# Designs tried in a protein design chat: VH-VL binders against q9h9l3. Part 91

Target 1, 176 residues: q9h9l3
Amino acid sequence: PRKMVAIDCEMVGTGPKGHVSSLARCSIVNYNGDVLYDEYILPPCHIVDYRTRWSGIRKQHMVNATPFKIARGQILKILTGKIVVGHAIHNDFKALQYFHPKSLTRDTSHIPPLNRKADCPENATMSLKHLTKKLLNRDIQVGKSGHSSVEDAQATMELYKLVEVEWEEHLARNPP
Short names: E, the ipSAE of ESMFold2; O, the ipSAE of OpenDDE; V2, 0.75 times the mean of E and O plus 0.25 times the DockQ between their complexes.

## First folded at step 3 (VH-VL)

Design Sf31 (framework fv_sotevtamab)
Fold by ESMFold2-Fast, scan of step 3:
Structure Sf31 (fold): chain C 176 residues (1-176), chain A 121 residues (1-121), chain B 112 residues (1-112)
Amino acid sequence: as target 1 above (176 residues)
Amino acid sequence: QVQLVQSGAEVKKPGATVKISCKVSGYTFTSYYMHWVQQAPGKGLEWMGRIDPYDGETKYAEKFQGRVTITADTSTDTAYMELSSLRSEDTAVYYCATGEWYESSYYFDYWGQGTLVTVSS
Amino acid sequence: DIVMTQSPDSLAVSLGERATINCKSSQSLLYSSNNENYLAWYQQKPGQPPKLLIYYASTRESGVPDRFSGSGSGTDFTLTISSLQAEDVAVYYCQQYYDTPTFGQGTKLEQL
């Protein structure tokens, strides 16, 4: 496939005492970092814990949020047939209840050349915040009101671009 | 190393107010709920309430609501539990406790050493 | 207001023998969406705070010896110590976290 997008999702707590992670926001950006999708999403289950300091989500964001089933359909139309970049992206796909082909998936938490550029052990799992600071000299996920999924998706795409040529060559020789 | 260190034993008269502290170290104070648990002598454990130190949100058990106040001071990484209108049946060891593996956990990996409060004339 | 009831109130077990402690909840602690039971077990020795042994009914906390195991689902749960050691003499509590936390009354385990 020809096009590439980056995704980042925010979760809220549902279920007993808020212990279950449910999708409550999704941001998707294109190769240049332009926003293709950014919506608050209403989980089908009662929200017990907004996890606001991490998610940035408040009760007010849920008033006009897109119901999960509708949001999922919109998101899948954007992702289908594209190379999808994310950080620890399995969690995002799990929240979306979606399978994306491995051959079209790029996870910046598991790219050895990216860790090498950051002077980190090649097979270690490094946080998005650490890699962004080390390689882009940018602080993300700062402040008191939670993370911005748009900011995280943009940082993830920029990180992937640093190793894109090398990693695509590796994947061509070693298909997933 | 995660540590919860509580203030020392208190002896109070009926009708007084007690305020117990719990100072944390080894983790980010605002990342986890802080809970308080009462244990009367020779009796079981009763959950009193919790605070979210990030925004100060509190939830209290019905039995203690109206008499208990839980607060947090993020400048000193210290949580407080204040119990007013003390009665003899409030004589107990009081624990602060937190769960490590999940931010809003209601099971507890870490406990303070306990603070004995004795209410007597 | 979930009520937790433990049985027995106390038991005495010889070193090397199996100890079994039961816990019953007044309503199901099983969340169907993730198939997890919201139940924990603690050990408490005199003058010490409780120590977490098991969470989600059967998951052993790091550092807890494998002679400790949890089982059960819904409303009936069991803590088993397969071969009692002297250091296991303590009071054991179950705790639900499906709703506002509540504890069982405790089971005192003594060495026979």
Scores: ipSAE 0.147, ipTM 0.651, lowest interface PAE 4.5, mean pLDDT 89
Fold by OpenDDE, second read of step 4:
Structure Sf31 (fold): chain C 176 residues (1-176), chain A 121 residues (1-121), chain B 112 residues (1-112)
Amino acid sequence: as target 1 above (176 residues)
Amino acid sequence: QVQLVQSGAEVKKPGATVKISCKVSGYTFTSYYMHWVQQAPGKGLEWMGRIDPYDGETKYAEKFQGRVTITADTSTDTAYMELSSLRSEDTAVYYCATGEWYESSYYFDYWGQGTLVTVSS
Amino acid sequence: DIVMTQSPDSLAVSLGERATINCKSSQSLLYSSNNENYLAWYQQKPGQPPKLLIYYASTRESGVPDRFSGSGSGTDFTLTISSLQAEDVAVYYCQQYYDTPTFGQGTKLEQL
């Protein structure tokens, strides 16, 4: 089987009025939850809004942040050829300006068996926080420090593992 | 899947007030701005304003300033747009819209189906 | 507010032919810090909300066919459909988000 990694990204507001989201942190973990990548990323333009309450990003994190183009290269190198797991992962890919093959993508926000397991409507989109609490009995994205992309990536991977066998079989029968 | 579902069509008299809703699913409601856009029949699109559902902070277009009120109910993941002192020229389809980012975007990936408001005497 | 002006107001193009829509802004949409143009293009069909096609003037939204392309910089922008398909009949709007969002008046694209 192909190697799996989970990814989570944090974004900040850029542009003249901070109206555009830009990648500011990316975390990637392997199947076991080991961190493969975790870097603050410097957008190619001035940050207008750090969006700290969501992103957890502060100005101090950008001082030695990895330039976007460099970070993108590093991240793509890790993702290439792997099954990539994420929650609402299309946002992460958009931020990376990279789209992973659909057949190698797993989005935990669109896995009906996962929702069923959490006693949620199968066709509803549940938050990572909610699913993590229900299924893993863990609190993530708490406090005023914002999100931890490492924590979120790890949670995403663990959630997927709960339904991996069933979902992989489903995908084999119904390829995207 | 992200979905924005708006309330049904409205018919109002001049001077009345209309309040339309936009229920969100697929993303955390409080994580992104909700925008409202007006489109008169056969005409273009006009940005009305936006709200940050997290704290209720709003920005309005000058044209609608004083007549439009955008609110958000985080308990139901629903945004509202209230337009008062209605005029015939307010007859239009009103859209809620948002970007797919989890904080802020001022180009719009997702749209509601639109709500027709007809103002006539 | 930044004024967006599209041209033409309407055009008819035969299937398989190129369609070109222009959009002009009253001021530059180029952000010097990242050298990006803060312009989006939308497609709107009757009875439907607008659909995002292009952002940053030339970046296609996910799922948008390759026949759609955006070009231009500064104050002059162009949406091009390289080979018109029947399903492309719609009204197209440009929108700037450099400042408070404003839209062009729209261009109605019909099949000739």
Scores: ipSAE 0.032, ipTM 0.610, lowest interface PAE 4.5, mean pLDDT 91

Design Sf32 (framework fv_sotevtamab)
Fold by ESMFold2-Fast, scan of step 3:
Structure Sf32 (fold): chain C 176 residues (1-176), chain A 120 residues (1-120), chain B 112 residues (1-112)
Amino acid sequence: as target 1 above (176 residues)
Amino acid sequence: QVQLVQSGAEVKKPGATVKISCKVSGYTFTSYYMHWVQQAPGKGLEWMGLIDPYDGETKYAPKFQGRVTITADTSTDTAYMELSSLRSEDTAVYYCATDSWYRSEYFDYWGQGTLVTVSS
Amino acid sequence: DIVMTQSPDSLAVSLGERATINCKSSQSLLYSSNNENYLAWYQQKPGQPPKLLIYYASTRESGVPDRFSGSGSGTDFTLTISSLQAEDVAVYYCQQYYDTPTFGQGTKLEQL
């Protein structure tokens, strides 16, 4: 096992017209896909739009949610010093108000060999759902209640494992 | 490569209905809102409305409410904009455009535009 | 609706000189919780769709030359071209996305 985790966050809309993305759920899994963290998180600002079809979050999930400041501390303790895998991971880091070193960050939306395996243009930003279907023959982000951040984190880790050896060798030769 | 390809120019009589298509490729159609923007000849840009292709939810600008209908076909990754009861002042180039993730409504990808001419 | 007003309506600038275009909103576009201004700038050349230049008032879109910069906060915004090139002759639009999207009337930039 490596000192590597995968993360996926769900955001709700706060601010003008609900345009601001505020952290409302975070899931972190280890290399084998086991859940290390999965909590609903209460934003400090009024929720304007739950974005339920994407986030899977409803008002009832906020009743016992962990306040943002507390959740952030817990999450950062897990991420610090580890290789962190995500898909379009800059959105997750922005929602966490956190800067993770580029040398320890792996973004499955920016790995050209992964797109190549999926018969997609190497420099295109492909969705997690599309890559997972093409490469793992698995449908994610289906069903009644929106996305599962646990499912998304697990899929992201499995996608990275397909190119891990090739990509880590590339990064060793071409440090970010 | 993200690409939005619109249908060709249309010439219509007053009172007619026009339907313009916008076919997308290079991204997940259901993950972003599709917007429509009108530009009269030599004039500025005016937002008409949007559709969420995931569930078909629409929102329209007050100026076009009642005359515009936006639809999406997820089997062909194509959005449509239909404008009814056409008037001469509807003569314009119509654009489809995508917003950024999480409903940040600035537009990074645009179709090439479709000229609609309304004349007798 | 938030009203966007640009000034001037047209501007002529010599090659290599600075061009400045202003945009005013009828209400603040600043969201205090994240300190972001919900304003974008576009360039449009004849026969082409608009091209995104700047978003969140000052963030330059990838591939846009560094001679283009955005500044301002709240209700008053500026697009600056530090040294005009021939290919910069175009109409420029500001757009707010704080509420339902609205555009300024446009500023036509011509080479003097």
Scores: ipSAE 0.006, ipTM 0.530, lowest interface PAE 11.4, mean pLDDT 88

Design Sf33 (framework fv_fezakinumab)
Fold by ESMFold2-Fast, scan of step 3:
Structure Sf33 (fold): chain C 176 residues (1-176), chain A 120 residues (1-120), chain B 111 residues (1-111)
Amino acid sequence: as target 1 above (176 residues)
Amino acid sequence: QVQLVQSGAEVKKPGASVKVSCKASGYTFTSYYMHWVRQAPGQGLEWVGWINPYSGETFYAQKFRGRVTMTRDTSISTAYMELSRLRSDDTAVYYCARDSWYRSEYFDYWGRGTLVTVSS
Amino acid sequence: QAVLTQPPSVSGAPGQRVTISCTGSSSNIGAGYDVHWYQQLPGTAPKLLIYGNSNRPSGVPDRFSGSKSGTSASLAITGLQAEDEADYYCQSYDSSLSGYVFGGGTQLTVL
């Protein structure tokens, strides 16, 4: 009865030396990979480091970006009550300043069957890029000019689908 | 086998819009990015932009932002490129070309091209 | 104006070796992005000839080879044949433009 979405966020550097991660883009896709939300987000603090090589965010993206407070409200409205899939998703929730119930959270960086299918140790933390290449035979985050959070969210949903039946059964028997 | 079949030649007046289609077959349409590349008569290749057929996400070269729109229809495995406010220097053959992977760096299969002529 | 620089033309006789250069900058080839090459016969669409600096797709003869060093790449054609007469384009990715970039093209004439 619960709906499922996948999320991926991009962060920019704020604070001293730009080492604080602030939300600057969020993409949310449904089970089929259709985009439900994809907005550039203006942090409330000044941006010290766009981290463009990883985030894909540039100054031009901030001109008409949605202010953080407004974007957060829109995003939380979509996430609340749904099963949310992400990769290293705790970083996304931290940037959103949001708590999502563990029982409704699926983190593809911490699903042992997924690592097993990738011929990796079950307790290892593998990158989204590695798992996507190994299991879906697709290259994502190409070119070092920045990641697409839409692409990452779609890849994350597809990775979860590979283990969905097995993992949901496991969680039903072993609630978090 | 992979095929990209493009729509026929178009003749347009300055200020008009043109919409070119590219029908894919022989592979899973949503698994590969589709690029658009143009070539003016006697000139070199110029990248226009890409579309992710899975999501509909697009990215355009700075030169074309505000004038180009890329879309797709997954039910018929077809990608579209619409260029508006046409100028005479938009006269070119427009190619669709498949990214070798999901957002890779090179184009492994190309359509035959669509000649768009912009003249008064 | 092309972002990557190629000579506009090269020529050779059958059996000879020809080299086509492709010069970039620190934001593309110099940043470590791979170089790919396309062959375009008159009146046809470009065809992938070399990808990932030096790899050949199935069906491309080993007379064609690619290399990359620093901010430049080269396409070498050995044992030149009449059917090699075509335009050749190099292509890479540019981080400052966040886009794909091509060389201006080189017309190869086989005499």
Scores: ipSAE 0.000, ipTM 0.470, lowest interface PAE 15.8, mean pLDDT 87

Design Sf4 (framework fv_sotevtamab; at its last look DockQ between E and O 0.02; V2 from the best seeds 0.00; counts 0 for: pae E 12.1 > 2, placed apart)
Fold by ESMFold2, look of step 5:
Structure Sf4 (fold): chain C 176 residues (1-176), chain A 120 residues (1-120), chain B 112 residues (1-112)
Amino acid sequence: as target 1 above (176 residues)
Amino acid sequence: QVQLVQSGAEVKKPGATVKISCKVSGYTFTSYYMHWVQQAPGKGLEWMGRIDPYDGETKYAEKFQGRVTITADTSTDTAYMELSSLRSEDTAVYYCATDLWYRSEYFDYWGQGTLVTVSS
Amino acid sequence: DIVMTQSPDSLAVSLGERATINCKSSQSLLYSSNNENYLAWYQQKPGQPPKLLIYYASTRESGVPDRFSGSGSGTDFTLTISSLQAEDVAVYYCQQYYDTPTFGQGTKLEQL
């Protein structure tokens, strides 16, 4: 069976007025939640807005960060050939400047059975924090120091496991 | 390696609509903005708008708002620009342009241009 | 929109000599928090699309000869060609990307 990983990224603001989102941290975990990759990443452009309240990224994290080109190569090597799980994963792939095959992509923000388990409308886009609290009885993204991409990736994998059998069978019958 | 290939020249009458294609190769189409730029004969360059091919989100220059529609077909890696209610001053070369940097707004790669002539 | 004005509209320069093209913006292109100027320069030859030369006012694009340099800050910018070559005969445009992209009117550079 094809291996499965979960990914989560944190972005900072680059470009005019810091409105462009650039990758500054990426975490990847395996099926059991073990960390396969967790690096701070130096964007190819000057950082205008660290977005620390949300990203957890500060200036000191960038001092020894892995340059984007190098980090992207490392990350893509891990993702190639695997089922990749994420939450609102479109944003993570955009930040990576990468397109993962749709048939190998799972987005916990848009899985109707997962929403149903959370007693939420099937078509609603629910936050990772809310789904994790409701379905896993865990608090993530706690405090004022920003999100942890390791914590978020681990939570994302656990959420997917709740619907994995049902959803994989659905996708097999209804290819994306 | 990286190529932006545009559709051929068009001759149109005033009031008509033109739709120009821009097919990309050599990079991941959905990763970068695609922009469109107008250049009238003997005149400078003018930005028309752009699309994010990943989700179809667009932004248009105020001058062209309401007459331009930019779309993307990710199954063929092709962007389109449609300009309606054509006037003689719309006679121009039209370029698609991009950069291989996330959400860039300066342009390293350009198509070869498509001449649109609006007859009198 | 930010208006970009180039000067001169046209100039002629002998091979091996220095060419200087100026570009002014209607407002500052300097973003104070990162100290970068959001300005690019392009070269366009007849029948060809524009070619990116310089971005962030002074950074040369890969493969652009080092005889091309950009300078300036705020509202005043300069493209300099230190030793003109025959292949440098073209029209040159500045472009801001601080806000909605806009271009200068162009400067035609000819060989004397």
Scores: ipSAE 0.006, ipTM 0.482, lowest interface PAE 12.1, mean pLDDT 88
Fold by ESMFold2-Fast, scan of step 3:
Structure Sf4 (fold): chain C 176 residues (1-176), chain A 120 residues (1-120), chain B 112 residues (1-112)
Amino acid sequence: as target 1 above (176 residues)
Amino acid sequence: QVQLVQSGAEVKKPGATVKISCKVSGYTFTSYYMHWVQQAPGKGLEWMGRIDPYDGETKYAEKFQGRVTITADTSTDTAYMELSSLRSEDTAVYYCATDLWYRSEYFDYWGQGTLVTVSS
Amino acid sequence: DIVMTQSPDSLAVSLGERATINCKSSQSLLYSSNNENYLAWYQQKPGQPPKLLIYYASTRESGVPDRFSGSGSGTDFTLTISSLQAEDVAVYYCQQYYDTPTFGQGTKLEQL
């Protein structure tokens, strides 16, 4: 019924001292939270810093990872023409080297009604972990083993659904 | 609004230890490195080291290795820089600084600076 | 360590005129995979911390006036102020972040 997906990407550090963020995992879920895509992705550049504490990625995950060019094609096929929900989603699109139309993009880090429901300042950028705890009473990104991009994508979709009716109406009146 | 607020000026004798603080607000303290930079009077800037507040991992510049200790208290969102065995040449303004673009090590936010004077 | 050298040590420029500050690195700051130069520029006024002006050699920080521009690649970099304003009187520093951060010695810009 709804042609809407949520995405979350994990990045590793490439380049000088690992400062460049390169795509190393991508998870995409549908409106109901079912996984449509979840693959480890091999960057074209040497990985300097796995950022394991946040990404959950270790050297072993790279052994059979999908090369970036192939993964990008698969991911873009899923995203094209759909409403794409994410949290600070510009980082995901940058890592994918992809432009998604603003009219079809929903960023849960920049939705004033969502912050209002969480008793946070409307224009503040709140973390996914904080919003999920406040609004869904659920702890995500727990421990030091890294984040699950599946868990993050699912939480992001559920957060958006809390304001979907109100926000879609707002966007219809105020196109981006 | 992002703010880094440092503790006040210190006057120390040679051989003493100084510990200065940097309290942050307006962002998630554990998500970004906190760096410390020294500026001697009328001189340029020297990077001293950094901490990852999430796990306490530190890295120090070779010049300060063995004398500098950087720590973080996540319950108060405060980073500390401790410099031991003080010498007159350690007289300087000390800055905390962070970048909000994930470990780029160029610094978009700075504390106001803390003057440490070492004199006999 | 990568050594950063600025020139000149000081310069005086009249209001409305162009100011040019140079920075040289002992090693290339260009990362071939992303074609970015790992070089930043800061402005520092007396009694204040440094303020970021430019990163990746030519990208202006948000809120920085467009009269400030950065150029160069590899080992030779330039900060240009196209039309000096009174508030631009300050010390300017270049900084590399290709390796462990190091700063140039600074260039003092004065109004002539």
Scores: ipSAE 0.007, ipTM 0.536, lowest interface PAE 10.8, mean pLDDT 88
Fold by OpenDDE, second read of step 4:
Structure Sf4 (fold): chain C 176 residues (1-176), chain A 120 residues (1-120), chain B 112 residues (1-112)
Amino acid sequence: as target 1 above (176 residues)
Amino acid sequence: QVQLVQSGAEVKKPGATVKISCKVSGYTFTSYYMHWVQQAPGKGLEWMGRIDPYDGETKYAEKFQGRVTITADTSTDTAYMELSSLRSEDTAVYYCATDLWYRSEYFDYWGQGTLVTVSS
Amino acid sequence: DIVMTQSPDSLAVSLGERATINCKSSQSLLYSSNNENYLAWYQQKPGQPPKLLIYYASTRESGVPDRFSGSGSGTDFTLTISSLQAEDVAVYYCQQYYDTPTFGQGTKLEQL
């Protein structure tokens, strides 16, 4: 069986208008929740909006942050060949300017059995926070300090594990 | 799955007003701009304006300024585009579009389009 | 507003051949801070909404075939289809998002 990792990224606002999302932190955990990667990442351009309330990113985190291109290389090295689990993971891949093979991607925001287990509509897009609370009885993304990408990645992995067997069977029958 | 579903085709008289809806699913409605784009038959794409559903802030193209009103209903995850004082030149397919990269303003997802026909 | 001008207005290319569409902007789309060009390319088939192909001038959107590529910088950009397929027959648009979004007038790509 392939190794499985979960990823979560935090973004800040960049660009001429300050509206472009840029990768500022990336966390990767293994199947057991062990942190494989957790780095602050320096975008290639000036940060206009740290989005601290959501991202948890502050200016001080960027002082010794890993340059984007370097971080991207490190992250891709970890992801290559693995099943990658994430929540709304297309955003993470976009931030990384990297797209993992669909057959090796698991998006917990698009797993009907997971929603069903949480007593949510199967075709609805539920937040990671909501699913985590419902299914794991755990509060994440609490407080004014913003999100913890490590915490989010761990939660994402744990959520997926709840439906892993069923979903993997489904995917085997219905490959993307 | 991200979906933008627009209301059906409209037939209007000159001088009338049309209001088109765009219902979204598969993402957080208030997190991203909703744009509207006009395309006259056999013609190109023209940006009309956008709304930030979070606070209702709008921006309009000069060409449509004064005639277009974009609104958002966060309770139903639906954006609206209202175009008044319709002219024959307003006959077009109108698209709602969004970018799921916060506010980058290139458009990842589009509605299916709504044909508005303005004729006497 | 930034004016986008495409060329040619129409293009006929044989299957398997290279198709090249150009787009010019009235102002530079290059952001000096990140050295990115704020230019996107779309494909539109009859009766369908546009489909995003390229953003940041050269980054291919997920799911877009490798035969599509974007190049250029500043005010001059190019969309290239390395080997035209039948399903590539469509109208293509460039769009800048450096400022308030504006589109090129479109290029109709037909099969020769």
Scores: ipSAE 0.297, ipTM 0.783, lowest interface PAE 1.9, mean pLDDT 93
ESMFold2 (binder alone), look of step 5: mean pLDDT 93; pTM 0.943
OpenDDE, look of step 5: ipSAE 0.014; ipTM 0.566

Design Sf5 (framework fv_sotevtamab)
Fold by ESMFold2-Fast, scan of step 3:
Structure Sf5 (fold): chain C 176 residues (1-176), chain A 120 residues (1-120), chain B 112 residues (1-112)
Amino acid sequence: as target 1 above (176 residues)
Amino acid sequence: QVQLVQSGAEVKKPGATVKISCKVSGYTFTSYYMHWVQQAPGKGLEWMGRIDPYDGETKYAEKFQGRVTITADTSTDTAYMELSSLRSEDTAVYYCATDGWYRSEYFDYWGQGTLVTVSS
Amino acid sequence: DIVMTQSPDSLAVSLGERATINCKSSQSLLYSSNNENYLAWYQQKPGQPPKLLIYYASTRESGVPDRFSGSGSGTDFTLTISSLQAEDVAVYYCQQYYDTPTFGQGTKLEQL
């Protein structure tokens, strides 16, 4: 059977006025929540805005960060051929400059049964924090010693597992 | 155990300069912004500014711009707030406080406060 | 600057009764990218620094009793103490961190 991983990326602002989102951290966990990858990543462009309030990334994290080209190769090697779970995952793939097959992609921000379990409108885009609190009774992205993309990836995998059986059956009968 | 320890009370004349210290322990000093907050007697809280101890980057509130200088000494894990051209309305308790997250700007740890009295 | 306005300025509540403190911001504190409200609540007793109670509008700080809860979104926020205890007599402040930090004027909570 095909292996499954969950991913969460943090982006910083590059380009004019810091409006371009560039990859600056990536965390990948396996089905059981064990960390497979967690690295700070140095964008190829000058960082204009660290977006630290949301990303948790600071200048010091860039000192030993893996250059984008190398990090991208490592990450893609992990993702290739696997089912990849994420929340609003299109943003992560864009930051990676990568196209993952639709048939192997699971986006917890667009799974109607998951929203239904959370008593939310089926086609609304709900935040990872909201779904995790509502369905797992767990607070993530809380003020502490740092914003954790590992925590976000773990929560995303756990959320997907709540609907995995019914959603995989749906996808098998209604391919993307 | 996180602890922020401030220097003792100061009495100054109008026009003088005061420099208050805040020594930290129990966490990595360079990982969090250090902020300074003013509280006049019987009044509320006013943010003055902050420093990133990693590189010395500062940001000041408009009200204090030009009179306040915040510095950090990473060899002693100590932040400083210097306020010049003191006026009677600067009489207040001054607090140092650190971010809940790396740069979140809500404050989970506070110093005990330093009373600065400005009188002729 | 974002202006924070609290109501009431002072409030007297009997022990065991519910206390409600309101905070209004001049601009929305909801960050659309993560759906978080950048609002914190503090408790301050005489001679002490402020103590963080709530952050991101509704998340309780570690060690804060569950009788304290935060609610609201956008521009209107509430701090609720479900059953007042004697040690809860204090001044309470809301603070936004969506932009440069600003505090409300404070609400003095007294025992009736």
Scores: ipSAE 0.006, ipTM 0.499, lowest interface PAE 13.3, mean pLDDT 87

